# Ledger of designs, part 7: VH-VL binders against b9luv3

Target 1, 134 residues: b9luv3
Amino acid sequence: MVSLGLVVARFNDSVTEPMAEAAREAATDRDAVIVDEVSVPGAYDSPLAADRLARRDDVDAVAVVGAIVTGDTDHDHVIASATADKLTQVSLDRDTPVTFGVSGPGMSGAEARERIDKGADAAEAAIDLADELD

## First folded at step 1 (VH-VL)

Design l2_21 (framework fv_lacutamab)
Fold by ESMFold2-Fast, scan of step 1:
Structure l2_21 (fold): chain C 134 residues (1-134), chain A 123 residues (1-123), chain B 107 residues (1-107)
Amino acid sequence: as target 1 above (134 residues)
Amino acid sequence: QIQLVQSGSELKKPGASVKVSCKASGYTFTSYAMQWVRQAPGQGLEWIGWINTNTGNPKYAEDFKGRFVFSLDTSVSTAYLQISSLKAEDTAVYFCARTPYDLWSGEYGLDVWGQGTTVTVSS
Amino acid sequence: DIQMTQSPSFLSASVGDRVTITCKASQGISSYVAWYQQKPGQPPKLLIYAASTLQSGVPDRFSGSGSGTDYTLTISSLQAEDVAVYYCQQYYSYPRTFGGGTKVEIK
């Protein structure tokens, strides 16, 4: 049985709340347990939260969900790329899978909402990696 | 000093074209998108679209597709709005404005505006 | 498109009064709203972004609040220099849309 940590960014909560719910449902469907859930202001804050969850002996993997839905600038891509790189470093430093489900960057609100299933995808990927690497 | 300086007013006949310039200074031009907003006489603000200054890729509101074209000259830090086949209904002040949609800095609005370019179309 | 309905269209108040302007989105916009001030003959000026964050250099008598579909701009102590038209704007979705504006005058 996989024990997950879940990090949810509050920025654009109309998208991230459904993504988090999809992640919880996916975990339940895979018989995984969400041991702890941490809410952070934005995706940039997620590496610190992920690191703290990944340190815990009772956490097998961490799923992170966030969204950036209204930008179409290179800043969106820089933020997403920097966040993904930092989350990868947490995973390597803690020897714990960390997955990053984000809707965006450079999307309209409608397109981001259609991609709320990325929350489920992030949870499922975390579970798969925990199973494969144990 | 961060500034956007636009070209001067234009008086045009219906069917003509116009090209409005917006010259940026005091910041890295390609790090911020440029948005365009119109204001008809005595009316409110209407969003036309924006252009990614690094890639040159534009996005237009539906009503402005076709006759309105954004372009850039990054060597002189200038954005352009060209309107073809001008109509009387295009009479307005046209503004450019910078958008720093950046979660890292927390800046998400149109924080620097040009002074506006008045385009008058009369027959 | 998301419609932004702004009210009132016009208000007249005295110096020192607290005034409020409201903006209602046709759907939830998750605090992706900005407020602008446009004085006669000038371009708009950003006052507030992310519903409640004050732009640098803007006087602290201006504040924003709200969530979901309903947002408010407040001027806590109206000054003569605040005579302007105020606009809300959603930046949750493309296209960006503005409210119809509120003209603020001094009595």
Scores: ipSAE 0.000, ipTM 0.521, lowest interface PAE 13.4, mean pLDDT 83

Design l2_29 (framework fv_lacutamab)
Fold by ESMFold2-Fast, scan of step 1:
Structure l2_29 (fold): chain C 134 residues (1-134), chain A 122 residues (1-122), chain B 107 residues (1-107)
Amino acid sequence: as target 1 above (134 residues)
Amino acid sequence: QIQLVQSGSELKKPGASVKVSCKASGYTFTSYAMQWVRQAPGQGLEWIGWINTNTGNPKYAEDFKGRFVFSLDTSVSTAYLQISSLKAEDTAVYFCARKGYSYTRSDAFDIWGQGTTVTVSS
Amino acid sequence: DIQMTQSPSFLSASVGDRVTITCKASQGISSYVAWYQQKPGQPPKLLIYAASTLQSGVPDRFSGSGSGTDYTLTISSLQAEDVAVYYCQQYYSYPRTFGGGTKVEIK
């Protein structure tokens, strides 16, 4: 049985809340338990929350759900890359899988809303990594 | 060929038990959840529940808790539905169907068994 | 539970006619909608998933559309072999729920 931490970014909650629901359904489907869920303002705020969950003895893996929606600017690519790099560092520092399901960057709000499946993908990847590495 | 093949029709008396089988072939059994749906005579489709083919963990719709039990035999790629203490109201065609685990929009019930008719009468 | 209200419950049309069936969800379901065709004595057959994506092997006279709470199945040119009951289904949340069905007959 895998114990998951879940981090949900609130920015664009019309996208991230369905993604979080998909992540919760995927966890239930794999008989994994979400032992704690942390809400953060935006995806860039998620590394600190992920670090706090990942250091807990009762957490086997962390899934992060967020959205980076833009009006055709390249700034969101920088935010997404920085966030992914920091989440990878958390995973290495804590020896705990951390997966990042993000809708965007480079997407309009309508395009991002159609990609909520990334939340399920992040949860599934976290569970698979926890099972494989333990 | 991807297919789900169900056991044959059953005629039972009230109070009896029945076990319907659903055998999968042509795909990796544990890559898809097994769904169960019933259809009473002249009525529409009614979702009973599903079973996780990796964990064996079943989930039932509220109206079907208690007498309905899902199980698996992964060695022969087969799912089972057992109904105990049969009532006349259980008379229906029972279908199995597969569904993917990704929870994406592509995960509909894409392959269905042919159905098993269960008739409960005295 | 998400309620799926399907209309009409019955329709009769001629070969070659354009027919439409509608399905309304009691809440937003983000295009997690499938349409099934069921002929007498047969299991349901998946026609459309993700509200608008044709299942492999399904004739292109079938199409789906819609978003939010309102979804439509269209048969652009009705054929004799299309006589069946059609069901919509939401797979956005548990429990999975089906519409009441639409019986399509030829005049």
Scores: ipSAE 0.005, ipTM 0.534, lowest interface PAE 14.2, mean pLDDT 84

Design l2_32 (framework fv_lacutamab)
Fold by ESMFold2-Fast, scan of step 1:
Structure l2_32 (fold): chain C 134 residues (1-134), chain A 126 residues (1-126), chain B 107 residues (1-107)
Amino acid sequence: as target 1 above (134 residues)
Amino acid sequence: QIQLVQSGSELKKPGASVKVSCKASGYTFTSYAMQWVRQAPGQGLEWIGWINTNTGNPKYAEDFKGRFVFSLDTSVSTAYLQISSLKAEDTAVYFCARGPTYYDFLSGRYSYFDYWGQGTTVTVSS
Amino acid sequence: DIQMTQSPSFLSASVGDRVTITCKASQGISSYVAWYQQKPGQPPKLLIYAASTLQSGVPDRFSGSGSGTDYTLTISSLQAEDVAVYYCQQYYSYPRTFGGGTKVEIK
């Protein structure tokens, strides 16, 4: 049984909360347990939360869900890339899979709503990696 | 600052093997994936695969499974592409390129190629 | 596999012209598109990633736009040094796939 940590960014919660629900449902469907959830203000705040969850010996993998919606034309892609870079470093430092389900970047709010399934993708990828790398 | 330097051109006969090297400098080698791309004469770019420089796990495009093998020597920040049982159709310029960091290597999202080696020409002829 | 269809395959334009190159994905790719410039005898150079983000050091006459399945690279005022083959690439899923390329020449 895979034990997951879940990090949920609050910014754009009309998108991120459905993504988090999809992640929880996917975990249940795969017989994984979410042992802890951490809420952070925005996706860029998630690496610290992910690191703390990944440190725990009862956590096999961490899934992060967030949304980055276009406000300033280039900032959303910079934030997503920086966040992915830091989450990858957490995964490497802790030897624990960390996955990032992000709605956006480069999408309007309406487009982001169509990509809520990325939350399920992040949870499923975390479970697959925990199983493969055990 | 960031550089990828590849080995020199190779002329091989069909059935031989070749090993192309790609030496990285100016960044932490194990923090970025190494991508491999080929370009046949007069043709476009074709993705071969990538290797996770931290775990050593390779991922190959379907057409390149079997004869193409990625490997690493992290002590010298070098990635290798080996091609066995060379065929005339393998004649191409082979590029290594740095992907950004990976957070989900099953999907590989956010993986564009920001720095490229100069290319290694491999010619296979009798 | 996601197919990237690039058009036109060849264009000839004058210095100072606005040039547009289009790329169509066989499915939605959520702006996970990069554009590369390749000059003869050189490796490709990243111009744009995430559909519209300009790589550091790339002249601001280059811009990218688009969403869903349709993406465009624009050169607002073509310079002689821009003679090259341009490629789009999707990085939404594996395998990574490139467009067929657009050869840009000065007439």
Scores: ipSAE 0.006, ipTM 0.538, lowest interface PAE 10.7, mean pLDDT 82

Design v1_03 (framework fv_vedolizumab)
Fold by ESMFold2-Fast, scan of step 1:
Structure v1_03 (fold): chain C 134 residues (1-134), chain A 123 residues (1-123), chain B 112 residues (1-112)
Amino acid sequence: as target 1 above (134 residues)
Amino acid sequence: QVQLVQSGAEVKKPGASVKVSCKGSGYTFTSYWMHWVRQAPGQRLEWIGEIDPSGGYTNYNQKFKGRVTLTVDISASTAYMELSSLRSEDTAVYYCARDLSYYGSGSYRFDYWGQGTLVTVSS
Amino acid sequence: DVVMTQSPLSLPVTPGEPASISCRSSQSLVYSYGNTYLSWYLQKPGQSPQLLIYKVSNRFSGVPDRFSGSGSGTDFTLKISRVEAEDVGVYYCLQGTHWPYTFGQGTKVEIK
């Protein structure tokens, strides 16, 4: 049984809350338990929350859900890659899988909504990594 | 706990309008689309339309266009379906149902449903 | 409109036996990113429909593992490995790929 931490970024909550629900559903379907859930303002804020969850002894993996939907695609790509890089560093520092499901960058709000399944993907990837690295 | 609670049964005369409400609780109302579906006695389920509470975007089944209006009151976490120019064929149980999808994503799943509202159209 | 055709329309089942319901669409249900929006619902007598399976094969929370979905493109199947008394009701498939979204005619599962 995998114990998950879930981080949900609130920015663009019309996209991120359905992604979070998809992540919660995927966890339940895989018999994983979400031990704790942390809400942060935006995806760029998620590494600190992920770090705090990942260092807990009762957490096997962390899934992060966010959206990066602005009008500037170059800015969106920079934020997404910086966030992914920091989350990767948390995973390495804590020896705990950390996955990132993100809608965007370079997407309109409508396009980002088409990727809500990325929340489920992030949860499933976290569970798979926890199982494989156990 | 997610819950959708609909208004009570209505009896209307042909030509009248009916407005059914659906109040959501236990979730962030603006994060999910709301669908309306009806079922005439002994018949299949029939999709009427959908509304995005966050943007006010609507899509209607062409069969009901011109007669149906979907609206929301975000502060009350309530969705409304108004159907005008009622005919006896509109006698049905009307349901609201929540959906994880958004405009352009297709309908992912109708995960929670209201209890239904019986609308009877008779002279 | 996409036509959804279910078979059989009536399915008497002995308790403990398996049941299988077919759903066919008049056109492909594959949507953006390869997603196929085909879901299954159970309407028990006097109750609202309840979600069983979404996106062809994913069980919704709390749905027993005796329920499974499969299929692709235009042909889909809902299977119940061992029918129980609580499973009686009308089963509907729904396509969510094309507007307007359309339901099948329903399959009434009843105990023999």
Scores: ipSAE 0.000, ipTM 0.531, lowest interface PAE 16.0, mean pLDDT 83

Design v1_10 (framework fv_vedolizumab)
Fold by ESMFold2-Fast, scan of step 1:
Structure v1_10 (fold): chain C 134 residues (1-134), chain A 124 residues (1-124), chain B 112 residues (1-112)
Amino acid sequence: as target 1 above (134 residues)
Amino acid sequence: QVQLVQSGAEVKKPGASVKVSCKGSGYTFTSYWMHWVRQAPGQRLEWIGEIDPSGGYTNYNQKFKGRVTLTVDISASTAYMELSSLRSEDTAVYYCARVGYSSSWYDRGAFDIWGQGTLVTVSS
Amino acid sequence: DVVMTQSPLSLPVTPGEPASISCRSSQSLVYSYGNTYLSWYLQKPGQSPQLLIYKVSNRFSGVPDRFSGSGSGTDFTLKISRVEAEDVGVYYCLQGTHWPYTFGQGTKVEIK
């Protein structure tokens, strides 16, 4: 049984809450337990929360959910890339899988909603990695 | 006019399956999640599950998981609830209801538009 | 599952008088960042439920201002300042914070 930490970025919550619900359902379907859930203001805040969860002995993997919608496309891409890089660094530093499901930067709200499956994907990837690296 | 219109009453034998439809009109079908709720005679309302018409994602009440399947036909703006292995205690009025978003948040539990209900009677 | 308990279960009211319905949850309904997903519904005889209040205190569009919601954590209240004949029916609270979503038992409001 895999023990997950879940980080939900609140920014664009009309998109991220359905993604988080999809992640929670995917965890339940895979018989994994979400031992702690942390909300952060935005996707860029998620590496700090992921690090704190990954430190815990009772956490096997961390799934992170976030969204970036239509805005300054260049700025949004920079934030998404920096977030992914930092989450990868947390995973390596803590020797704990960290996955990131994000609704694409520069997308409209409707397009972001179409990618709610990224929440489920993040949870499933975290579980798969925890199982494989066990 | 925003409406949810459900299929008509059903009478089923124990062990059968029932499939109830819910047709939306007057709004963008894919912009709202569709939920299913039932009410047995003299009992409280009971949440069954939800589906995102846009992504096809479902969340089920564990009590019904394994017996209930929620689906949608986007082109017809119609949602379906199929309940299998029917028992007498499944006799209830079944409702569809939609949930939307208020600017920043999915309005968890705010069922703003409801179907008229479908009575499903399970008897032999 | 979160248990929602309503009180009273039956509430006879004289028209024009106030009514108050209590709803208590077995766990805190506060979600991340203080959002609390507690809603109230009215089911009139022979009709589908209708939304009155969402997120504790927000009136749904078209709902008269005589309806108000309040509360926090585990204790919530729906108030009707002056009950009218059209307010007769069964009132339900619902929590959407925890899976699965759960309803209270219902409070039947009747004119005496």
Scores: ipSAE 0.007, ipTM 0.543, lowest interface PAE 12.8, mean pLDDT 83

Design v1_18 (framework fv_vedolizumab)
Fold by ESMFold2-Fast, scan of step 1:
Structure v1_18 (fold): chain C 134 residues (1-134), chain A 122 residues (1-122), chain B 112 residues (1-112)
Amino acid sequence: as target 1 above (134 residues)
Amino acid sequence: QVQLVQSGAEVKKPGASVKVSCKGSGYTFTSYWMHWVRQAPGQRLEWIGEIDPSGGYTNYNQKFKGRVTLTVDISASTAYMELSSLRSEDTAVYYCARDSWEELLSGYFDYWGQGTLVTVSS
Amino acid sequence: DVVMTQSPLSLPVTPGEPASISCRSSQSLVYSYGNTYLSWYLQKPGQSPQLLIYKVSNRFSGVPDRFSGSGSGTDFTLKISRVEAEDVGVYYCLQGTHWPYTFGQGTKVEIK
């Protein structure tokens, strides 16, 4: 049984809340338990929440869901990369898998639906890594 | 309850620009993507583009890219479609339509505006 | 772009008779979790389109149960069990699985 922490960024909750629901459903389908869920204002705020969850002895992995929607320029990629880098550092420092499902800017309605699936993908990847690395 | 109300008919000359408005009411405007669709006389519905009112992000059908600009005024709960360099072929009824974007049920257009006839004539 | 093909293009129906409209896509519309983003709309004369069916088979709020949708992959059907006078108009299918969104060419349902 994998014990997950879930971090949900509230910015663009029309995107991130469906992603969080998909993550919760995926965890249930895989017989994993979400032992704690933390809500943060934006994706850039998620590394601190992820670190706190990853510190816990009862957390096997952390899934993070968020959206980056600040414009269709290089700035969006910088924010996404910075967030991913910090989450990777949390994973390494805590020896706990941390996965990040992020929706990017400038996507079509069809691509926006793919954002929802990224929440499930993040949860499933966290569970797989916890299983494989235990 | 949910309503989308569009601006009135426009007559434009070739080369001009037109800006159509779509005012939403009865729902949280920033929670749903807005689509724009047109229908030329006797033709099928044609998707123009979409905008996320929360983030201001747009995506355009390649056919209209470079001529269409979608914007929103959140305080007024109003979406706008501006189409430039008008041609006679742009004569059509233009619709705004709300994406459902509800949980995992996104990807269809649940409410539509009444339409705005844009006529391009010399 | 995904091409959506409807048949027939014109469908005269006697009131009370059933009607069936086909919609075929050039590519599979199946998405994650088995979700298929195929919807049906009715445009009555002089009016904007209205949603009838979403995700292949789900009736939208207020849509009578005489309307039903079915299909999978690339082949979809809208059925009206008993056509009424108020059902006259042009029916369109829309695919939302692949960007850009594309509509069928429309099927005109009219009373004989």
Scores: ipSAE 0.006, ipTM 0.574, lowest interface PAE 11.5, mean pLDDT 84

Design v1_22 (framework fv_vedolizumab)
Fold by ESMFold2-Fast, scan of step 1:
Structure v1_22 (fold): chain C 134 residues (1-134), chain A 123 residues (1-123), chain B 112 residues (1-112)
Amino acid sequence: as target 1 above (134 residues)
Amino acid sequence: QVQLVQSGAEVKKPGASVKVSCKGSGYTFTSYWMHWVRQAPGQRLEWIGEIDPSGGYTNYNQKFKGRVTLTVDISASTAYMELSSLRSEDTAVYYCARDYSGSYFLDEAFDIWGQGTLVTVSS
Amino acid sequence: DVVMTQSPLSLPVTPGEPASISCRSSQSLVYSYGNTYLSWYLQKPGQSPQLLIYKVSNRFSGVPDRFSGSGSGTDFTLKISRVEAEDVGVYYCLQGTHWPYTFGQGTKVEIK
């Protein structure tokens, strides 16, 4: 049974909460347990929460869900890249898989649902890595 | 009382453009996506596109992409659909409709509709 | 684009009798974890469409109990247990799972 930590960024929670629910459903479908869930203000805040979860002996992997919604495309790209880089560093430092599902700005309806699946994808990838690296 | 009130009927020549307005009242205008749908005489409803009044983000049906522009005026709680390069087959009643979503994009149904605007394209 | 096909296209009904309308999609409308974005609308003569049912089976606020929706995957049904005069009009199904949104052709319910 894989034990997951889940980090949910609150910024744009109308997007990130459905992503988090998709991650929870994916975990249930794969018989994984979310042993702890941490809420943070924004995606850029997630590496600290991920580090704390990944450090725990009862956590096999961490899934992170977040959204980046600014009007400056360069700024959006920099924040996403910095967040991904730091989450990768947490994964390496803690020897624990850390995955990141991120949704961008300008979405609704079916497009937003495709991006909600990134939450499920993050959970699935975390479970797969925990299984393979166990 | 939640309402969407549209502008009046228009008659246009082929090649012209038309701009239809849709004024929302009785709710927070920026909290709901707005859809545009048309219905040619005796035909099915056809989805044109959607706009987020808060961010100005749009998604268009590929059939209309390049000819349709959706905009909003937040201060006036009004959405606009502009359709250019009009053809006779664009003759239809055009509706705006509010997206009924629990948590933004869940449910994906159109709960409040404008009264419709007849656009006639004729020479 | 997802094609929505309704049947019948014309449905004359005696008042008090039941009515059933079918809606089929060319692709599954099931989203992740069983969520299915299929809604039903009634357009009365000379009026805008009005929402009856959303997410297959949820009755919209104020819609009478005699309306019910059911179905899964690609096959959906709207039922009216006892048709009344105010139910005449054209019924449409709408799929919201796949972009772009698409409607069925409509089913005209009329009193005979």
Scores: ipSAE 0.006, ipTM 0.568, lowest interface PAE 10.3, mean pLDDT 84

Design v1_30 (framework fv_vedolizumab)
Fold by ESMFold2-Fast, scan of step 1:
Structure v1_30 (fold): chain C 134 residues (1-134), chain A 123 residues (1-123), chain B 112 residues (1-112)
Amino acid sequence: as target 1 above (134 residues)
Amino acid sequence: QVQLVQSGAEVKKPGASVKVSCKGSGYTFTSYWMHWVRQAPGQRLEWIGEIDPSGGYTNYNQKFKGRVTLTVDISASTAYMELSSLRSEDTAVYYCARVRTYGSGYTHAFDYWGQGTLVTVSS
Amino acid sequence: DVVMTQSPLSLPVTPGEPASISCRSSQSLVYSYGNTYLSWYLQKPGQSPQLLIYKVSNRFSGVPDRFSGSGSGTDFTLKISRVEAEDVGVYYCLQGTHWPYTFGQGTKVEIK
């Protein structure tokens, strides 16, 4: 049984809410328990929330879901990369798996469906890593 | 209770256009994709396309691309299918049906269907 | 497009007897995390289709337990443990894994 922390970035909630719901239901399907869920303003705020969850003794892994802005390509790329790097550092510092599902605000139906997969994938990967590294 | 209620039967001449409506009630309209499927007399069900009421995203079956347009009116909880350049082969019952947008409930399955709208194309 | 093939196309059954319908896809329907988007529908005479089974084997809310689904990859089966009069109609399988969504030809279940 895996105890999961979930971090949901609120920025562009039309994207992140479907991802978060997919993550919650994927966790339930795998018999994992989400022991705490933390909401943050944006993806770049997630490392602090992930750190706080990862250091808890009742948390086996953390899944993070967020969205990026596509109107400033360089800025979006820097924020996404910096967020991933900081989340990796949290994982290493806390010896706790931390996964990151990130989606852009795409307008095609294929992109909208991909968001469901990315949210579920983040939760599934966190659970798999917790199981693998026990 | 969940209901999808469609507009009434239509009779059209070849070359005309038809617009069918589908009104959802008993659920959060933006949480489910709306799909359109048709069935010609004695034939199999055929998928036309899908629309996300929340984002306005559409995907069309290539067979209908260029002739079909899917739209929604979120405030009225109503989806529309418009099919242009009608041919006698377009005579069919047209259905709307919903699919959950996210979570483990995202099954690519059509859980509730409208009652169907008969569109007859004849000269 | 993925071709969905049902067998048999016509299935006369005596009330209380079991029925089995096969559905085969031209390519694998397995998607992310092993999810397989294969569903079954019943269209009763004069009615819209209704969902029976989703993701191969999950029974939809309100569907009697005499209905069950099984299969994997490209080969799927819908079973009715004992057919009742209300089960008469045309059964369709649907794949939602690959674009576009495609249905089987339908299997007509009737009482005889």
Scores: ipSAE 0.005, ipTM 0.572, lowest interface PAE 12.2, mean pLDDT 84

Design v2_05 (framework fv_vedolizumab)
Fold by ESMFold2-Fast, scan of step 1:
Structure v2_05 (fold): chain C 134 residues (1-134), chain A 124 residues (1-124), chain B 112 residues (1-112)
Amino acid sequence: as target 1 above (134 residues)
Amino acid sequence: QVQLVQSGAEVKKPGASVKVSCKGSGYTFTSYYMHWVRQAPGQRLEWIGEINPSGGRTNYNQKFKGRVTLTVDISASTAYMELSSLRSEDTAVYYCAKDSYYDILTGYSPFDYWGQGTLVTVSS
Amino acid sequence: DVVMTQSPLSLPVTPGEPASISCRSSQSLLHSYGNTYLSWYLQKPGQSPQLLIYGISNRFSGVPDRFSGSGSGTDFTLKISRVEAEDVGVYYCMQGTHQPYTFGQGTKVEIK
């Protein structure tokens, strides 16, 4: 049985909440328990929340769900890269799987389904990695 | 105003390939999946596959997998469907259709705007 | 594949009278997030299909309010409150929940 922490960024909550619900459903389908859920303003805020969940003895893995705008010269591109780097560092520092499902704003129906699926994928990857690293 | 304009009618021999084009205008081409659907005479509409113009990812109906190839030319805002190893039962009107915008509360449809159709006739 | 079944297949109506078309799916179209991706299209003679209704009951842009959709799970209905001459054509239901996306057989609406 895997005990999962879930971090949900609120930026573009019309996208991130369906991603979070997909993550919750995936956890339920895999008989994993979400022992704590933390809401943060944006994806850039997620490494601190992930670190706090990952250091808990009752957490086997952390899934992070967020929406990020990425552009080649934009401020948001720098934030996205920094967020990914910091979440990787949390995983290494805490020896706890941390997975990151991300979506951008504005999308087609098929893209929205793909982005929502990233929430499920993040939860499933966290569960799989926790099982493998036991 | 959204428009999808398809290439003209094609007549092909069995065993040949056909390539149909669909030029989009009036929207951001890379923001929406493009779908292909056919309608054979007296038969139901049949989904062939979809392509994301951003990145080129495709999903195909298993029935056409191995015979259909979907591509895009982003600079020309044009999508292409190539169907190979044509048989008489491939005679149909082929449509391109654009994915809709997604609303979390109301959902979406994969086909909000359609091209005018391209008749492909497979005969000896 | 999900099988979509429409009834009736032919529907002659008098102008100004109501019309109703039924659509049934072989399995639930309810997505786990609570959305149902059931759409209705109209194909007028010599034209491409056009979207009327999506997500069971939401009218597409420019679609008159005489068109309404209802239903849930596997049973869906399209209603036209007062049929106009421009409403003639073949109506199709379509499911976008499960790939491959599939269509009903079509219902031909004609003026009597």
Scores: ipSAE 0.006, ipTM 0.553, lowest interface PAE 10.2, mean pLDDT 83

